# Designs tried in a protein design chat: VHH binders against Fibroin light chain (FIBL). Part 4

Target 1, 244 residues: Fibroin light chain (FIBL), of Bombyx mori (Silk moth) (p21828)
Amino acid sequence: SVTINQYSDNEIPRDIDDGKASSVISRAWDYVDDTDKSIAILNVQEILKDMASQGDYASQASAVAQTAGIIAHLSAGIPGDACAAANVINSYTDGVRSGNFAGFRQSLGPFFGHVGQNLNLINQLVINPGQLRYSVGPALGCAGGGRIYDFEAAWDAILASSDSSFLNEEYCIVKRLYNSRNSQSNNIAAYITAHLLPPVAQVFHQSAGSITDLLRGVGNGNDATGLVANAQRYIAQAASQVHV

## First folded at step 17 (VHH; from u5 with D56Y Y103Q)

Design v2
Fold by ESMFold2, look of step 19:
Structure v2 (fold): chain B 244 residues (1-244), chain A 120 residues (1-120)
Amino acid sequence: as target 1 above (244 residues)
Amino acid sequence: QVQLQESGGGLVQAGGSLRLSCAASGFTFSSNTMGWYRQAPGKEREFVALIYSGGYTYYADSVKGRFTISRDNAKNTVYLQMNSLKPEDTAVYYCAKWPNSEQGSAFDYWGQGTQVTVSS
């Protein structure tokens, strides 16, 4: 018999491509295939492809969200910094230690501003893939350019939140990016780490379906403006409800 | 050249209202995330609000329910309506543009700021 359900789009996440998100993110990686990538970045790409091929929504959502962030970072010809991500990481880990998450809440605006702007760039990346190669990556400015954050405390929290074997393997690879002498690698390490913090990951869990729709729609030549706006809606709504 | 010019600041009594404006030029405004930051004396610049190209908004906890960000793409202008002002809202308010690559630049941009002073 039918049960009366009172659901909204915000309460029940969209299923991502019925377990087939791997084709969508593989296509997304093709847009930056001509970029020079360290071996560690190639290893992250492989883990995310494997996660996207799993049948569960959470693995696919994580893979899609991380891929979008990494693609955006690789698209710039000159690396920027990771200051927004580092601030999120440090304010979160400070909150875990102190019980006061006001600083963490404050750090989310700049970070989610970049997330939402990167959604605008997805059309640009697909339509004009060479255009971004002459740009400079985002640079908020801070001490150490976003290399100064409590990596181990952040990953302790990430790993404690999930029993995923992918996260254990990903930790090892992201630690190599974190310890690299290469600024692009360091920036990617910070953005992956920030994306996976438990309350941030929940925002992407709720938004990944709309991000996937955007990636598919752009590839088909559809009106991507509405798909960008829809993904921004999910991000804004979920970010407004972050609790720790 | 990206230009952001804030206006509308001033002195107001607690409980009062102000509306800030930011005129923007030198980039494709309608495709860009815009927002407001503020900086009180002795404090770091802090996020206040943002509005995406799609019109959806996000607010700092301290201003939710009191401030409203909006945009007019025909005028290349972003607004901050500030109601129920408190002395702790006293700060220089900065209009902000999130980075994009349309002009070959991906840096965050801020204007020169406008002073808001809230007295008891």
Scores: ipSAE 0.646, ipTM 0.855, lowest interface PAE 1.5, mean pLDDT 82
Fold by OpenDDE, look of step 17:
Structure v2 (fold): chain B 244 residues (1-244), chain A 120 residues (1-120)
Amino acid sequence: as target 1 above (244 residues)
Amino acid sequence: QVQLQESGGGLVQAGGSLRLSCAASGFTFSSNTMGWYRQAPGKEREFVALIYSGGYTYYADSVKGRFTISRDNAKNTVYLQMNSLKPEDTAVYYCAKWPNSEQGSAFDYWGQGTQVTVSS
């Protein structure tokens, strides 16, 4: 028999003093080194905080999910590639154009694998920050390091899927990131764009609660291993329900 | 150094079963998403399944309900139970480690893979 090791939320003390998404996001960002925050990234941070302050759950969920992804990506001292994000974006836009989403469906595994791994990195910001500061992001060897993709087509689809005014503002900021000469910024653009793809956004919408709990735990400076597992659970579950 | 060693492949008739194993070393296994890819002759590598560090799983549509991925952190091993095998499952199967920025590692395909051949 094979022993499957799962973590439990009961293993982690929870401090539930602040349930507001905006506050949770704000505290989580404190674990990102300020030197790693470009002006554009700071703008993204602010818009996500504002988004999290909105009354609708969709905005909150999106903000929380993006925050988690971005923080995880920024955890590495040296940026890596964003291949999984680029691939899911390109395959989605190809699907939109062709009507065939087979490639997109295939790209979801690698991408959500990366998402789940990023959750672990978020936790490491708390328990082993020194290990991450000088770490190198993943070098996956894809074209352009995942920084070249069908940006405009992706955002056309994203903007068409929602009437949120925040997305328009975010588009402008992310476009700056995309067009920047900074690889970290480019990567963040890819991750944000990927997170906002309609089918992907739905996954994060369904898992936003657990991600919020994770970010809350991290914000409180606690080992959030159990919360990571819980977030992974909901992501896996939601991802398995994607139908395109 | 990261190492992934696949085993358990072979020849099996359609409808049969195989269990693949991947022995991992050189990194903190328990903190990594693990998975399986496969590559058939003349085709691109495709995702098969993953298992998060928390033990939760995600599968490609083509193998959902037939394959089961699991892990034993004590043994640093990830498994792929393959049931109801079809000829289209014929491929070299590769164990995969998702990128880990903490360890400065990339997406890893270490080893030679293991051949799975399903005959009609």
Scores: ipSAE 0.871, ipTM 0.934, lowest interface PAE 0.5, mean pLDDT 88

## First folded at step 19 (VHH; from v2 with S101T)

Design w4
Fold by ESMFold2, look of step 21:
Structure w4 (fold): chain B 244 residues (1-244), chain A 120 residues (1-120)
Amino acid sequence: as target 1 above (244 residues)
Amino acid sequence: QVQLQESGGGLVQAGGSLRLSCAASGFTFSSNTMGWYRQAPGKEREFVALIYSGGYTYYADSVKGRFTISRDNAKNTVYLQMNSLKPEDTAVYYCAKWPNTEQGSAFDYWGQGTQVTVSS
């Protein structure tokens, strides 16, 4: 079984901006408004806006973290792959099946490397918005480009960890992205799924305040280099506390 | 166009130390996540450490407390200080970069590697 170390009260992360997360992510989405999005991606955007409008920290934190990841994937004009996310997903589900989480623990470093690098990409939305249309998204290279993973087992674990009605609705939409022939949709499905795996979701739960600050800076048109560094700090700190 | 050149490997006795260096060019180093992987013969390449553009770090469990990753943005160089070396640290060590949006930077990239051998 998977065991997530419980945070102590003295390690509670920075509070997210209560009541303002919906505005923050809505403004951040404007930077990728010109991208070609499937109906399923638009539906995810709507779910995340609704989650950000809830009064509870967990819903707001999840919405902020997922928004940052999706915006990073949409910001490049040519999609890359989702191999880092798929590796985390498969390593996690293999760990649940076998009781051996060594592979999952090893997958976290490469994945959080991509997460932290994607935060640099979000800053580029302000600095170099015109250049992103011609950029190629990140590609690790793996069999199937990150499409090959145990989607249903991962979502069983996600849904078992929470009684949120938003997750049930999100599962249906992400399954459509997962089954799409569109590589951008497939990439987004993998990164949403990886973000929501219980031990990964805990890292983002603890980092959400710093990610909100970053999205607010980008949404206001400010150079967010310092905010990227701060979000990377919180992610590294929270990720170092994961011991399944 | 992206180039990563590792150096500093060699033979060392258990308990010893080595410092690896990686000179980087062909991309905007200061905005790029950098790291180290290693690969022992017949094994999969495994993550060792990363350092973000902001200087914050994350380590594999097997090296935490013994290895320190650092960077010098003025020299476009990333380092790995390896202390308290063990025979199981024997591997080819690869400098790694995570992708960015620049041409030639879209892929996770590895250098050619430097051999580290730890004798018991």
Scores: ipSAE 0.749, ipTM 0.895, lowest interface PAE 1.1, mean pLDDT 84
Fold by ESMFold2, fold request of step 21:
Structure w4 (fold): chain B 244 residues (1-244), chain A 120 residues (1-120)
Amino acid sequence: as target 1 above (244 residues)
Amino acid sequence: QVQLQESGGGLVQAGGSLRLSCAASGFTFSSNTMGWYRQAPGKEREFVALIYSGGYTYYADSVKGRFTISRDNAKNTVYLQMNSLKPEDTAVYYCAKWPNTEQGSAFDYWGQGTQVTVSS
């Protein structure tokens, strides 16, 4: 696997709730009608709620960050594509095989651009909910719309990086999204897969406290524009420190 | 309709500086992530830099410390200040916009490009 850098949180303390992240993500999921969720998406939702109920930071951080991104994908009225996520996945797996991660480093910019923009979309659930139907999901453009990537090699790396039984269960469900004929399901599968690659997951590990604050603010019905900016700050800083 | 118009390219000596501009219209600029890509002859288009709506930035490894992305929301303009230019920076530079609630397209938008040529 890839060497993961340890990131410092010294600049601003962020606490994720001890087992309370489950209530934060549960309220965030309420913004997405169950009629807009496939059975596989409902299963991912349940895995993430279970992860968020664990007492350890890493499980809660992963659940919160994935939930934010998936809700943004589901809330956009016009599906995008999976191209930025697929580029991250393919360049990472190529890097594992070759030892050269320059392509992976280059793929992160477009992907984290979408991550940061998705945080803006999450705040729109409160301040402009009716306008989200005109929004476009993450998109970059490529052959096949981003459905072509080495799913199994990526998940081999994800599973090798952790003993978590939640990741084994998540793999099975994300594989159903990956094999779906529905483009939104494919986009979400690619997003989750890219998100969980070890060096990418570390960015979200560092940013999860600020993302939790954003989801809590949105869940309380507050205009969270300042919390979007704060989450963007931590994502930009952590992404800049990725060294593989 | 989203429109991105790059300007400020040209021929510059190695070690020199250049400032690119991108005038944007057709969307709410201040709520949008903006950035720059570039494409050298015979190579794929590559990410250079982005700036979030909150003003925070992220750079490709090859330009970090030499290039600075910035934005002026009053002028709906994003800039790329390029310092310590190298021949390897020679490329067509494209302004880019990430999707938001004001657009009905499925793609990251970029403009027509502006040529930057760095001579030794």
Scores: ipSAE 0.705, ipTM 0.862, lowest interface PAE 1.2, mean pLDDT 83
Fold by ESMFold2, fold request of step 21:
Structure w4 (fold): chain B 244 residues (1-244), chain A 120 residues (1-120)
Amino acid sequence: as target 1 above (244 residues)
Amino acid sequence: QVQLQESGGGLVQAGGSLRLSCAASGFTFSSNTMGWYRQAPGKEREFVALIYSGGYTYYADSVKGRFTISRDNAKNTVYLQMNSLKPEDTAVYYCAKWPNTEQGSAFDYWGQGTQVTVSS
């Protein structure tokens, strides 16, 4: 229940893609072999499908955006790091404590660069399906590889922003990823957490329809270059208007 | 091998303009997000601007309205048009790419840099 673009709170669309976001997400997950999914990742997959089918619009939007990002991370054969996401999380939580969000606003560029590039990567799953297994995920380099951030402060803000029971369940699942000794799990925990920070979630609230179109297009086996560009348009526009 | 080579830096008076170029090779330029960062002495490297493969852009607050990022996929080149320059814009400017499937290595994200000095 937030004012977005041309809508009032009461005019927010009830469902993404006429209620089919859950099936779009389910089909998109088929691009990741089950052997690449840990038990924790399978739990994330399950909660995101439930959010997409049963959640409010904001929950559906975040489920679509998270699915895209997680598939991109799992598709790289060698994990990168989570430094861009960790910087967003730390600068946001510092902003909450201090009232100064300039650092948070500055952190969004590198992060949204990765978000937008992940959309190109997703299209590559269709175009070059075997090539990504030997690729390296994005890595910016920082102390701890992006594992050092105030997880609990971030999730306090996330849970305070919505009454969704799905977010409470997701918190428990993501905390297991955060505490894992697997670097890919840690990276995914950071990206999920960054995606759900209230000002960041607004970007995905406004871009979820275009991301859903992209996931459906690649799920149909088509080169989706135009759908990538359209999703990048919505992300760039929404990110430029972030409210803190 | 990813190569990024910046050019166009120099000394300019406050209020002036410069246009930076970054020639790119060793990857599929047209499917890559490109950008610019800068680093002033004694300060960490900071984000300036990005341009997606689709041509859509995002700017740091400090440069929005004054700088324009653009790309020419035929020339594998990204540009930064810098107008209304201020002494605070003095820095080494770095061209950057976000990763793609042809990356292979995570360590070739940055060019060598080009110095921009804005005198008062």
Scores: ipSAE 0.800, ipTM 0.900, lowest interface PAE 0.7, mean pLDDT 83
Fold by OpenDDE, fold request of step 21:
Structure w4 (fold): chain B 244 residues (1-244), chain A 120 residues (1-120)
Amino acid sequence: as target 1 above (244 residues)
Amino acid sequence: QVQLQESGGGLVQAGGSLRLSCAASGFTFSSNTMGWYRQAPGKEREFVALIYSGGYTYYADSVKGRFTISRDNAKNTVYLQMNSLKPEDTAVYYCAKWPNTEQGSAFDYWGQGTQVTVSS
């Protein structure tokens, strides 16, 4: 569904790394050809770039974390399913309704396992982009392939957790992705929604620095195996501190 | 093809210990997230623990502080050290590989499982 640009180390744009999240994100998105992006995905890209350009750390952190996950999902030539994302979303909304978050906590393991594996895939974009061009995403076998979930309830919780104007904009575009007839777009919608759940967002907030470093390494065309490990460290640590 | 083979299960008394092993083949072990699931009779399969390629770990609340997941990349093996076992830990334990875009298979790759029975 999405073509990944095959850059050699010398072909990757070597703009000056000014240490800004916006610059790091821009370079990361260059691994995906714009001609293969849907209009909605392009809109998401622009929103995240704008978020990364804000002065507050929360916006930058969210933009970087979302970017990493989305790029990992887009690495598959043929889209798979988004069951882990759907499960964490549904279990969270059930927790909000019932007051019992046991199911939500149980769903975090599979989800963050997926997140950690995606970091490896991001690194593969540098090591061997061609390997991922015609790859097939995972067939997970859950209901609706993870593309049907409590969308409105989830976003009610998300929008209630922050006064950021970017979340309102994201809601509109992610809703379009959710309702689209494109599986890749649906998967991206699921991931973004899962990412922005308040407890999950906190994990990524705490891990944003290491994820930024990873994206910087990838953007520079370097093998980022060590950076992947470091990001996994912070994600594991932060995930273990989730309180609901 | 991805192959996962569990071993080390058995019968143990409450408070006892077991060490499970999972031999993996058919993929680049060192660059993959590995983990363990379990399924008790009449219950759904549940997450137990994972270990990232970087060696960092995450545990389910029910086993935290009692179980330890580890890996030996030279042997393509993932382990689960289970201490302070409880009757509630009785289940078939499955070794798991998280999927990636290379294989495009099920949510997780599973072995045949190994039975762990904890008597009171």
Scores: ipSAE 0.858, ipTM 0.930, lowest interface PAE 0.4, mean pLDDT 88
Fold by OpenDDE, look of step 21:
Structure w4 (fold): chain B 244 residues (1-244), chain A 120 residues (1-120)
Amino acid sequence: as target 1 above (244 residues)
Amino acid sequence: QVQLQESGGGLVQAGGSLRLSCAASGFTFSSNTMGWYRQAPGKEREFVALIYSGGYTYYADSVKGRFTISRDNAKNTVYLQMNSLKPEDTAVYYCAKWPNTEQGSAFDYWGQGTQVTVSS
């Protein structure tokens, strides 16, 4: 079952942190109005909550990191595109096929730049929500808007990297998002897919603690500017350690 | 309106150094990820470095250990210190702003670029 929470910008509750990743995620999701969520997005939300409720850190980390990215993409009133995500996905799958990951490595900068920017965007949900309502999401203007990419090959690699049953569930939902005629859904699909690429997932795994802190701060309705910086620190550090 | 203006390019001998500057305006500089790209003749534009709003940095493998990106929020300026320059670093260097949700800032913004030429 899906719990539907609808809050106005002024009615978002400030909860006490219980130290659980699932609680942190739940509070963060409250900043996204359910009317802005498709059924598929709601399903993803539930999957991530369940994932965050698992006992292993890897599941919690993945759930928290995905949540942050998805919320960021849902924050703008008008969707942007997924060019950075598409590029990192295609370059990765090309690397897998060819054995040459030079293109993939080059794509990481633009992508993680986007990720860092999204962290700021999440904070804007607290400090300037009214402006976000009428804003246009980040876009690079690439062909197709980054909504068409090597989806199946990417997920073959993703699913091969983990035995998590949650990834199987995500695959089904993300495929629906990928095939949707809704641009925001397509963007979310691309981001999730990019997020779960094994080298990228590792970066988020290493930075998940700081992302959790950020989501915690946002969930509590606090200006999380400092927490954004801290998350950016760990992401930058982890990203610099990617070797493929 | 977002504006980026690069400066500091020029001709330098291999092993030399240059410092590029990018003056930014038209957006909240302190809350944005900034960076540098470069494009050599006949090649695609490639990522060089970025600096997050928090001041933390990430570099392309080709420039890691040689280039340093920094920012001065008070001056709305991002810098690229380039040391141990090589001929293969020859390119037009572009200051970049990552896209955000600010009004009029839907796409990545680039400056006009500054030419860097490294002679052997």
Scores: ipSAE 0.892, ipTM 0.943, lowest interface PAE 0.5, mean pLDDT 91

